# VH-VL binders against StAR-related lipid transfer protein 4 (Stard4): the designs that were tried, part 14

Target 1, 199 residues: StAR-related lipid transfer protein 4 (Stard4), of Mus musculus (Mouse) (q99jv5)
Amino acid sequence: ASISTKLQNTLIQYHSIKEDEWRVAKKVKDVTVWRKPSEEFNGYLYKAQGVMDDVVNNVIDHIRPGPWRLDWDRLMTSLDVLEHFEENCCVMRYTTAGQLLNIISPREFVDFSYTVGYEEGLLSCGVSVEWSETRPEFVRGYNHPCGWFCVPLKDSPSQSLLTGYIQTDLRGMIPQSAVDTAMASTLANFYSDLRKGLR
Key: E = the ipSAE of ESMFold2; O = the ipSAE of OpenDDE; V2 = 0.75 times the mean of E and O plus 0.25 times the DockQ between their complexes.

## First folded at step 7 (VH-VL; framework fv_nezutatug)

Design s41 (from e6 with heavy chain S57D, light chain S93D)
Fold by ESMFold2-Fast, scan of step 7:
Structure s41 (fold): chain C 199 residues (1-199), chain A 122 residues (1-122), chain B 107 residues (1-107)
Amino acid sequence: as target 1 above (199 residues)
Amino acid sequence: QVQLQESGPGLVKPSQTLSLTCTVSGYSISSGYYWGWIRQHPGKGLEWIGSIYHSGDTYYNPSLKSLVTISADTSKNQFSLKLSSVTAADTAVYYCAREVDYYDSEGYMDVWGQGTTVTVSS
Amino acid sequence: DIQMTQSPSSVSASVGDRVTITCKASQGINSYLAWYQQKPGKAPEPLIYAASYLQSGVPSRFSGSGSGTDFTLTISSLQPEDFATYYCQQSYDTPYTFGQGTKLEIK
C-alpha cells in the first residue's frame, strides 16, 4: 500500500541525513544515540547505532513483530497483531512499562509495521495509525516514522550493524528533561537487551 | 539483602599483576545487572575501572583497557579483576559494585562492597 | 572524558542547616547524574540517580536537581549522620567519571 512505500522512503531519507546534523544524546557501552529536531512534531528524531554479534536475518527477526520480541525487550509489556496483511506487513498494538518512577506512565501504541530488503540487509519500520479502541490503564502514544536498518559488517560477516530511528510522541504533560533522559536511555537499553536476547 | 565482598592480596610488587575477586551473596550474578570495579586513590577520588555482564561482555575504562581484564564465574557467584603491570599509581582502595543496567538509571552503582586496600610497593 | 567538578571542596555546617553541594560537567550530560555519600573508612552509599530520583531507603531530606551541566544536591535540616564526603557521577558516556568530592564537616 502507499503507506508502506511512503514509510520506507521516509526511513531511507533519515538514513541519509549527514553526520553533522546530529547531536550526541548518549554514548555508552559501544552504542551511540543522537538526536535532531523532528520535522514531524515538536520533539526529536533519535538515531542509535551499534554492532550486533549476529547475522542480519536473526537480528531483524527478533525486532519485527513476532514471537521473539517480548522474550528480550524489557520495555515492551505486550504485543498483539491486530491485522495481518502479509508475512512482512501488519498492524500491531503494543504497550510499554512506566519509566522514571512512573513520571512517564505506561504507554500504548498502534503501529503499521513493514519489513523489507535494504541493500544487503533488512529494514523493519513502523508508524502509528489511528485506532479507536483505547485502554484506560495506558496513555496512547504516537510513533512518527521509525525503523531499524540492519546490514552485514563488511570486515566481519557474522556481525551486523544495527541503526535505529525513533520518533515518539509520548503525549501527556511530561517534563522535557524526563522525556530526553527516557528516550536516550530507551534506545541504549534496546541494544543491551537485544544483545542479551541474541546471546 | 544483596552483599558484595572483595578479596585478594593487599600488597603487590611493581610490574606484577593485581588480582581481586568479588563474592556476591543474596543475588545471582546470572540474573542481570552489570558488575563492576571502581578504585579510589588517596586524594584523587573515584575511578571507574570497568564492568562485566555474566555472558562475558566487558567494558573498560580506555585509560586502563590494555592492562585490565574482568571475568565472571557464575558457578561461584563471583567476578574478578586482573590489572597487569602495576605501578605505585595503582595504589588505591578497590571496590566492587553492582551497576544498574535499566533504562533511566543505567551506570548507577546501587550496591557496593566494603573495599579492599591495595598497596603497590617493592 | 567528561570532567566532573564539585564545589565547594569542603563545607562546614551545623545540625539543622540547609546544605547545598554543586557539581558541574564539562559538557551536557542531560540528567545522567548520580550522587553518593561516603563516610570515613566505608564504601560510597548510593543517594540519588537520574539527577533527582531518591534511592530507596534514603531520607527525604536529601534532594537533587539540575540538568545539562549544572547539578545540585541539597540536604534540608542536616542530621549528625549526614557528615560525610559526597560524590557526583555521570553515566552519560563511558568511561563513567566522578567529581573530586565535597567534604561536609561539623561547624
Scores: ipSAE 0.360, ipTM 0.772, lowest interface PAE 3.4, mean pLDDT 90

Design s42 (from e6 with heavy chain S57E, light chain S93E; at its last look DockQ between E and O 0.74; V2 from the best seeds 0.00; counts 0 for: pae E 4.1 > 2)
Fold by OpenDDE, look of step 8:
Structure s42 (fold): chain C 199 residues (1-199), chain A 122 residues (1-122), chain B 107 residues (1-107)
Amino acid sequence: as target 1 above (199 residues)
Amino acid sequence: QVQLQESGPGLVKPSQTLSLTCTVSGYSISSGYYWGWIRQHPGKGLEWIGSIYHSGETYYNPSLKSLVTISADTSKNQFSLKLSSVTAADTAVYYCAREVDYYDSEGYMDVWGQGTTVTVSS
Amino acid sequence: DIQMTQSPSSVSASVGDRVTITCKASQGINSYLAWYQQKPGKAPEPLIYAASYLQSGVPSRFSGSGSGTDFTLTISSLQPEDFATYYCQQSYETPYTFGQGTKLEIK
């Protein structure tokens, strides 16, 4: 409960950051990705935004831990729910494919996940937690507070605005330029893949 | 190997609609990738027109968006370009191409058709 | 739209020469840059993607470098079949845009 509350408040604070504090990192196929220096680690906090041609509930169902994410997200190679809680909370473990021609090797994440109502839409957020079980074939990454806001468009309720805030420490020995490029591409492709999955 | 081939009339009258089709062989458009149209005016550089995913998801160059329609026919393994209200400025070699959409390499065209010349003239 | 400017517009060289072509973006595009080769009457063919990676089948004498706004295509030792027009293309932002081209001619 304490984790979920803090997480939600943190994401809401990110969502209130002024526009002039963001710098565009990528803008392609009706998706814009911004970044600013993170206060959580020596890296960037990313903001991504795009319109989805589907209702909020269906969009979030495809994003949140569940049976749909692996169907469309090419970056995610596995997803396991390790623990269930009340109020749409769980601990999940997932792995990612290598990136940038394997300059970035596959990563593993163990995240607390929380989905809650936000305005007329939903917020699906998460943060990495410590987990003792390790798998040597993966480098353990770490997600600082991150999440996805999804709200219906005012003039088109069949569509929704999806806004993400991501700040991932991939860890390992990776050039920072590679990390920055990978993150921007990852977020852009997230929207592309999701749009494909929703059709 | 993957091959793309443009087809359509080489002559179009002003104010009419230019219509081209790209036939893909050696690869199913339903398997992935975006599929794009690029044109090259005589003696000029290259201009991206737009791209389509087999699901119908499309993206257009804003300079041409109001006049361009790209569609895909998965049953025929084809995708098409329609450009309405053409003028002499639309005279060009038109290429269809496969647009890469990998996480580590996206947005460039890795396979091209041979191109087809379209002349706008009365 | 992002403007891509190549330099030079044309260059004359001899077989065996080292040739360098530059592409400048009007704004930062990270490494989202591709190079193409186009011969007369033919379609463009990809040479380099993601600024520095060789397309499959492309000879190793071709190389790409750069990040941000300045990019370079290098041919270490020019071969007869390399005389053509070369284009850069950014994929950082839609619409995708190309450079005006660099014509590599025989001296």
Scores: ipSAE 0.584, ipTM 0.864, lowest interface PAE 1.1, mean pLDDT 94
Fold by ESMFold2-Fast, scan of step 7:
Structure s42 (fold): chain C 199 residues (1-199), chain A 122 residues (1-122), chain B 107 residues (1-107)
Amino acid sequence: as target 1 above (199 residues)
Amino acid sequence: QVQLQESGPGLVKPSQTLSLTCTVSGYSISSGYYWGWIRQHPGKGLEWIGSIYHSGETYYNPSLKSLVTISADTSKNQFSLKLSSVTAADTAVYYCAREVDYYDSEGYMDVWGQGTTVTVSS
Amino acid sequence: DIQMTQSPSSVSASVGDRVTITCKASQGINSYLAWYQQKPGKAPEPLIYAASYLQSGVPSRFSGSGSGTDFTLTISSLQPEDFATYYCQQSYETPYTFGQGTKLEIK
């Protein structure tokens, strides 16, 4: 209800941030990753954008919590739906692989997830929530508002434009250079992995 | 154990199409990675030409994009480069390589073929 | 395109020496840099990725450092098999680009 509306409004606000406020963080294989200082924590709000050779519904169905996410997302090592409210709304727990030869150890997140219509496309968004159970093999990370916008390309309706906003506090004690390298790289790689998964 | 081997003509005439094939052993092209081509001009550094994922997804150096086609044949475990309208400037050693597609080392070439020398002259 | 400039273009050294080779990017590339070793008549061999992570099987005398625009490859105690040409490569932006190479020669 209230949480989903506030989350949706926050992501729409991010989507409205002017082009000149972003700084390029990585630009490979028809994917651009930008970042700017976060308003939510002492870290960065990342933005990524690239074209998918598929329709909006199929793209978002592969991203949102569901049966296909683990098939293509090599960073995500597990995904459990802890509470299912509606078709488009749940609380999920997921884990991520270690990064940079385990300098960033595996993380665990517990997120409220919400998928809703946006213009002629879809928005799938999430934000971390409090969850008392912890697994000793993981460090609990925290996602400030994050999400994926997917809209049809005007001149090519069989293709879609995927724009992501990621705002993750990895927690723990990690060198800043490792965080910066991992965040931009994993976001760019999200696109290449997804492109492979859509086939 | 993973080995790449280039094959193709050592001499090509100006304006013709250069065609090279890379045969991969010890690893299935359809199991992942990007597969790419890099060339080295005499006395100069390395130039990335482009890469392919076995699905047919390709990425090319913009300076060569209109002239280059990379293709893959998973049944033969091969991928190929075609460079059209060659000139003397295309004289180089051509390498095929495996390009890492994993976030820790994306774009890193972790296995290389031995290289094949191509001379463009009349 | 991002221009990669190596220095020196050539360096003469003796077995046992500490050797450093530098690579400069024309714009910030974070830590998205790799190093390769090429011996005469052979293909380049991978050495280092993400500026400082050593390829498996590469001797520990090799190390990489740097971020942004300035990067260094160090060989802490040069061995006879290390005489080769070294190349840096950025993976921050496609097209990927390489330095012009640094030739390491026997003194």
Scores: ipSAE 0.738, ipTM 0.897, lowest interface PAE 1.5, mean pLDDT 92
Fold by ESMFold2, look of step 8:
Structure s42 (fold): chain C 199 residues (1-199), chain A 122 residues (1-122), chain B 107 residues (1-107)
Amino acid sequence: as target 1 above (199 residues)
Amino acid sequence: QVQLQESGPGLVKPSQTLSLTCTVSGYSISSGYYWGWIRQHPGKGLEWIGSIYHSGETYYNPSLKSLVTISADTSKNQFSLKLSSVTAADTAVYYCAREVDYYDSEGYMDVWGQGTTVTVSS
Amino acid sequence: DIQMTQSPSSVSASVGDRVTITCKASQGINSYLAWYQQKPGKAPEPLIYAASYLQSGVPSRFSGSGSGTDFTLTISSLQPEDFATYYCQQSYETPYTFGQGTKLEIK
């Protein structure tokens, strides 16, 4: 069993969680965000879903580690690929901007990233790995298994249905209400920013 | 810093199309945010009409969706509202506003125009 | 649509008083709530976002609290410029909806 296989299987399991286990956290601009308690840490597993006006390959190419991510994602402030394994997987280090007037200070993540086929579309997923380098301007966060499923929209093949699963331990001393507000809003804004970047 | 100003006719006849323009100064509408329209009926609260991103992506109040069009003209740094088939119920003060869409908060209006009164009557 | 119900519809108070205004959502909205102040003939002005965070330039006598369905705006010591109408607004789901307002008047 490899890290990529375990990660993929975990995301497929999340994608099969029954709808009645989810609670709506935010529902704006044709994006719905749900959450449920995480099995990985003391926090929430978030699910987000919305339609993208583009084909699967282009949507996922804008999400996975690559040349376009920093152009559209206003939360992501830097991205470095630390190790390449194959064209569909790598270890990356990225940073995020401060949130809620720096109540959530800038974070740094070091993640394994893996992209694979899923039905008529793609799954791009990741999980944080241990990395000994630290930088004092960032709090090192941890992403538990997360990912984005993107499949063609059934009645409109020029569009895609994008479904994400996110569970991030931001670490540090942050009021829980700030974490809850920031996580759901970040997911809604991810869709809004991505839509702007694809246009 | 940023300033919004509504313009358009103050009197519109029933069944006509209400057309308003918001001119933005001190900020380029092509640089971000959603740009929204809100109205305030006489003696009532506020009603969100809809919002636009400068590239053309729009979101409307479902109660008005078939009647409303919001558009943007980045070359003039303006965005506009058209509301078709108006009735006396559409008499209100109309505000344009900047809707926050930042990475950690969204959905409130941080800058408002001064408002323009629109009366629908014959 | 989420209905936002404010209470009271009006309140009469004196300078220096502590005033509270309540906003209730028809369903849980977590902390996705903003407060606005509107003076006669003027546009609303933002006071508070995300239930409890003061907009830049808003005096510290204003505070917001609450989560879920019940929210409160508090003015700890009323000043002459605070006599206005106050609105809450949810941003939990579109369409965004506003309370009907609470008018704060000089007693």
Scores: ipSAE 0.370, ipTM 0.782, lowest interface PAE 4.1, mean pLDDT 89
ESMFold2 (binder alone), look of step 8: mean pLDDT 92; pTM 0.947

Design s50 (from e6 with heavy chain S31D, light chain Y92W)
Fold by ESMFold2-Fast, scan of step 7:
Structure s50 (fold): chain C 199 residues (1-199), chain A 122 residues (1-122), chain B 107 residues (1-107)
Amino acid sequence: as target 1 above (199 residues)
Amino acid sequence: QVQLQESGPGLVKPSQTLSLTCTVSGYSISDGYYWGWIRQHPGKGLEWIGSIYHSGSTYYNPSLKSLVTISADTSKNQFSLKLSSVTAADTAVYYCAREVDYYDSEGYMDVWGQGTTVTVSS
Amino acid sequence: DIQMTQSPSSVSASVGDRVTITCKASQGINSYLAWYQQKPGKAPEPLIYAASYLQSGVPSRFSGSGSGTDFTLTISSLQPEDFATYYCQQSWSTPYTFGQGTKLEIK
């Protein structure tokens, strides 16, 4: 219970970080990806932002743990809901494909997920939790607080603005340049994949 | 084998709109990839104009964004380029191409049309 | 925009020679670089993607290397059909941009 409040407050703090603290990492296909040093671990907090040609509820329903996520997300290879608390709250285990010709081998994550109202839109956020079961073909990664804000565009109500904060410790022995490349690319790909997956 | 073929007028008058169509055979546009336009000026090399995904998502070179429109017609397996308010500087060979969107190869053009020459002259 | 600069602008070589063409990006593009071959009057043909991977059907004498800002296309033993103009392209950021081209000429 207290985990959801702390997680939500942390994401709102990220969303309040001033523009001059971010450095552009990648700008492609109407998506901008920024990063800044993380305060949680020896890595980066990434921010991504782009416009969706769809309403907030449909965008977030495709992102949050559920039946549609695997239909569009090229990175995610499996998704299991391990515990379901309230309608907007669960613990999930998911796996990701290898990246950069398998320089980054497939990862596994176990995350608490929470979706809540934010202004005139929604926030879907998550953070890794401890889980004893591991699968030997995967390296267990760790997501520090992460989330997606989606709000309507004021002058274009059929569109929404999607802003993401991702803070992933991939673990293992990976060159930092490969991590940097993969994080920026996967965030940009998240937007393009979601855009073509929206129903 | 996937093939792309450009079609449209070879001569366009200044201030008019250039319209080109790319017909795709051997692959369905609705099965994926981005589909794009690249042009080649006699003295300036290759310039990416823009790309479309069959759902209607378009991405344009910012230098041309106010002038360019790309559209797709999946029932005809075609996509098209409109470039408004043309000048002599738009004289070029225009190519359509298939743009890969997988993993670490995003933005690579793996199939190209033969090209069509467009001259802007009165 | 990311500027792509090729060197040399032209190179003269003989059949059997090892030829090297370079491409420099104005900022880091990781491995998001492709190479294309263009013969007079023809469309560019894809050669290499992700800096170092050969397009299906391309002869093994072609190879690519590099990452970040500096990239190289190598032809290990030049053949008569290889005389053409070669272009690099970055796809890290839009707009996608191409080098000015390197013309490979008979010596």
Scores: ipSAE 0.641, ipTM 0.863, lowest interface PAE 1.6, mean pLDDT 90

Design s51 (from e6 with heavy chain Y34F, light chain S91A)
Fold by ESMFold2-Fast, scan of step 7:
Structure s51 (fold): chain C 199 residues (1-199), chain A 122 residues (1-122), chain B 107 residues (1-107)
Amino acid sequence: as target 1 above (199 residues)
Amino acid sequence: QVQLQESGPGLVKPSQTLSLTCTVSGYSISSGYFWGWIRQHPGKGLEWIGSIYHSGSTYYNPSLKSLVTISADTSKNQFSLKLSSVTAADTAVYYCAREVDYYDSEGYMDVWGQGTTVTVSS
Amino acid sequence: DIQMTQSPSSVSASVGDRVTITCKASQGINSYLAWYQQKPGKAPEPLIYAASYLQSGVPSRFSGSGSGTDFTLTISSLQPEDFATYYCQQAYSTPYTFGQGTKLEIK
């Protein structure tokens, strides 16, 4: 409960950060990715935004932990729900593929996940939690507060605006240029993959 | 091996619509990637025109957006370019290309057609 | 739009020479840069992606380096088949933009 409230409030705070605090990291195919130094760790808070040709509920249902995520998300290689609290609240473990010819080896994350109403849309958010079981084939990464806001477009009700905040510590010794390239590309490609998966 | 081949009229009159088709072999357009058009004017470099994903999602160079339409026909494994209201400035070699959509190499053109010369003259 | 400027516009070299071609972006593009080789009358051939990774089948004498605004393509020991025009392309932002080309000529 406490974790849900703090996580939600943190994401709403990110969503309120002024435009002039962000620097463009990548802008391709009607997706803009920005970043700013994180207040949580020695890395970046990334923001991504783009239009989806679908309604809020369908977009968020593809993003939140569930049966459709692995169907479209090329970075995510597995997803296991470890604990279920209620329909919109769980602890999940997921793994990601290696990146940049395996300069970034596959990662594993254990996240608390929470989906809640936000204005006329939805917010699906997450944060890593401590979990003692580790698998040697993966490096355990850590997600500081992350989430996806999806709201209807007022002048185009069959479309929605998807805004993401991602704040990932990949851990290990990885060149900073590789981290920067991978993070910005991952966010832009999240939109491309999701657009291909929505149906 | 994946191969792309352009086809279309080599000569177009001013104010008409230029129509070019790219035929893809060795790979299904509906299996992924973006599919794009690039042109090269004599004495100038390469200019990206736009790209399509087989679902119909299109992305155009803003300088050409009001004039360009790219479409895909997955049943024929082809994608096409229409450029309306052409002028002499549209005289160029037109290439079709496959655009990589993977997260660590997106925007890279990894397979190109041989190119087709289009001349706009009266 | 991001402007890509190549230097030099033309370079003359002999077989066996080490050749370096430079590409400069008008703003930071991280590592989102590709290199292409184009021979007269032919389509561009992919050479390098993400600033430094070689396309499958490209000889190891080709290498790319750089990040941000300044990038280089190096041919460690020039071969007869390498005489061509080389283009850089940024993939940081749409519209994608190319350099004006560097023509590598026989000395």
Scores: ipSAE 0.534, ipTM 0.840, lowest interface PAE 2.4, mean pLDDT 90

Design s54 (from e6 with heavy chain G36H S51T, light chain Y53F)
Fold by ESMFold2-Fast, scan of step 7:
Structure s54 (fold): chain C 199 residues (1-199), chain A 122 residues (1-122), chain B 107 residues (1-107)
Amino acid sequence: as target 1 above (199 residues)
Amino acid sequence: QVQLQESGPGLVKPSQTLSLTCTVSGYSISSGYYWHWIRQHPGKGLEWIGTIYHSGSTYYNPSLKSLVTISADTSKNQFSLKLSSVTAADTAVYYCAREVDYYDSEGYMDVWGQGTTVTVSS
Amino acid sequence: DIQMTQSPSSVSASVGDRVTITCKASQGINSYLAWYQQKPGKAPEPLIYAASFLQSGVPSRFSGSGSGTDFTLTISSLQPEDFATYYCQQSYSTPYTFGQGTKLEIK
């Protein structure tokens, strides 16, 4: 399928967006979250970046679809691999917890996922695909191209730089300010939870 | 309800630093996301100078060649502009403005100060 | 940087006329465009945000349209208080940029 090539190229384009095109959405102790208007939908493309005290392979293995994700990610409540194409490529279905005192009710996503080498590191990326089966307890959300770049730090190769691009349409009738508050918090929490979860 | 008021010297000498302050009333600057400085040269259009986020992060117009600094003092509910090494070309009306994006979709400057005229002359 | 180009630079019109001002972005900005009105000696006032939404208190004769790169401000029936300079502005990316302005003059 040409989907993996198109997805990879799209994430590389995001990674090349000039620094001055991003505006800070949230800055906490160890992570900065930026955003810019999405070219895919009427919402935002979010960028997050922070340092992990671990090597690239271990960081990405905790993020990509697999046995470790649910151990540390507070937002993700279930993860099912629906189709395996190759070791680095699958279709997954996952669910998320409600947010902001359930102003954002639990969501369900069905994503194509692809992991590939990038420079001296790895890129794990995804995009939602059509899937006919729905579960009434969840609202089906949609991820436009999203992904995580992880590369070794030049001055400290036992540490890595993790950069994420997230572009989610949560659907339903929720205020955009609530969506964007939740997105920024989700990305900050992702980094703190991951740091605690690394084995 | 919310009002912005620029203050600072109306006359500045060449090579000195221009310092302007925007005082916000009826609204806390820590509750808003972006606060802007804009200027307008005599008979010309609007030029964006830069902005400060409530966290302290700043973004500046590259055309001002690192001569600009914007800062905020949340305890006084003020944010300020400093332009170093001014010349006659910095003579303009200076405005401060609030950016609103309540649904965080499309930001725009909904409230502006009245503007303060700055003349750079010996 | 994103360049904003307005046309025309000036227009002469009579009360009751329909006036159209256009604004073109050098790259796609989705709907991240606002229109401001500036009267002589006064600060700019917001008219339109998100390309097409009318600011509270602004008369319904003002309307905005467009997306991507091409945007339009329309005044359906010009009134004496509408003679002013109009500016478009993008908030898609920094630096924020304004159009050069369109001066609306009484004929």
Scores: ipSAE 0.000, ipTM 0.454, lowest interface PAE 14.5, mean pLDDT 86

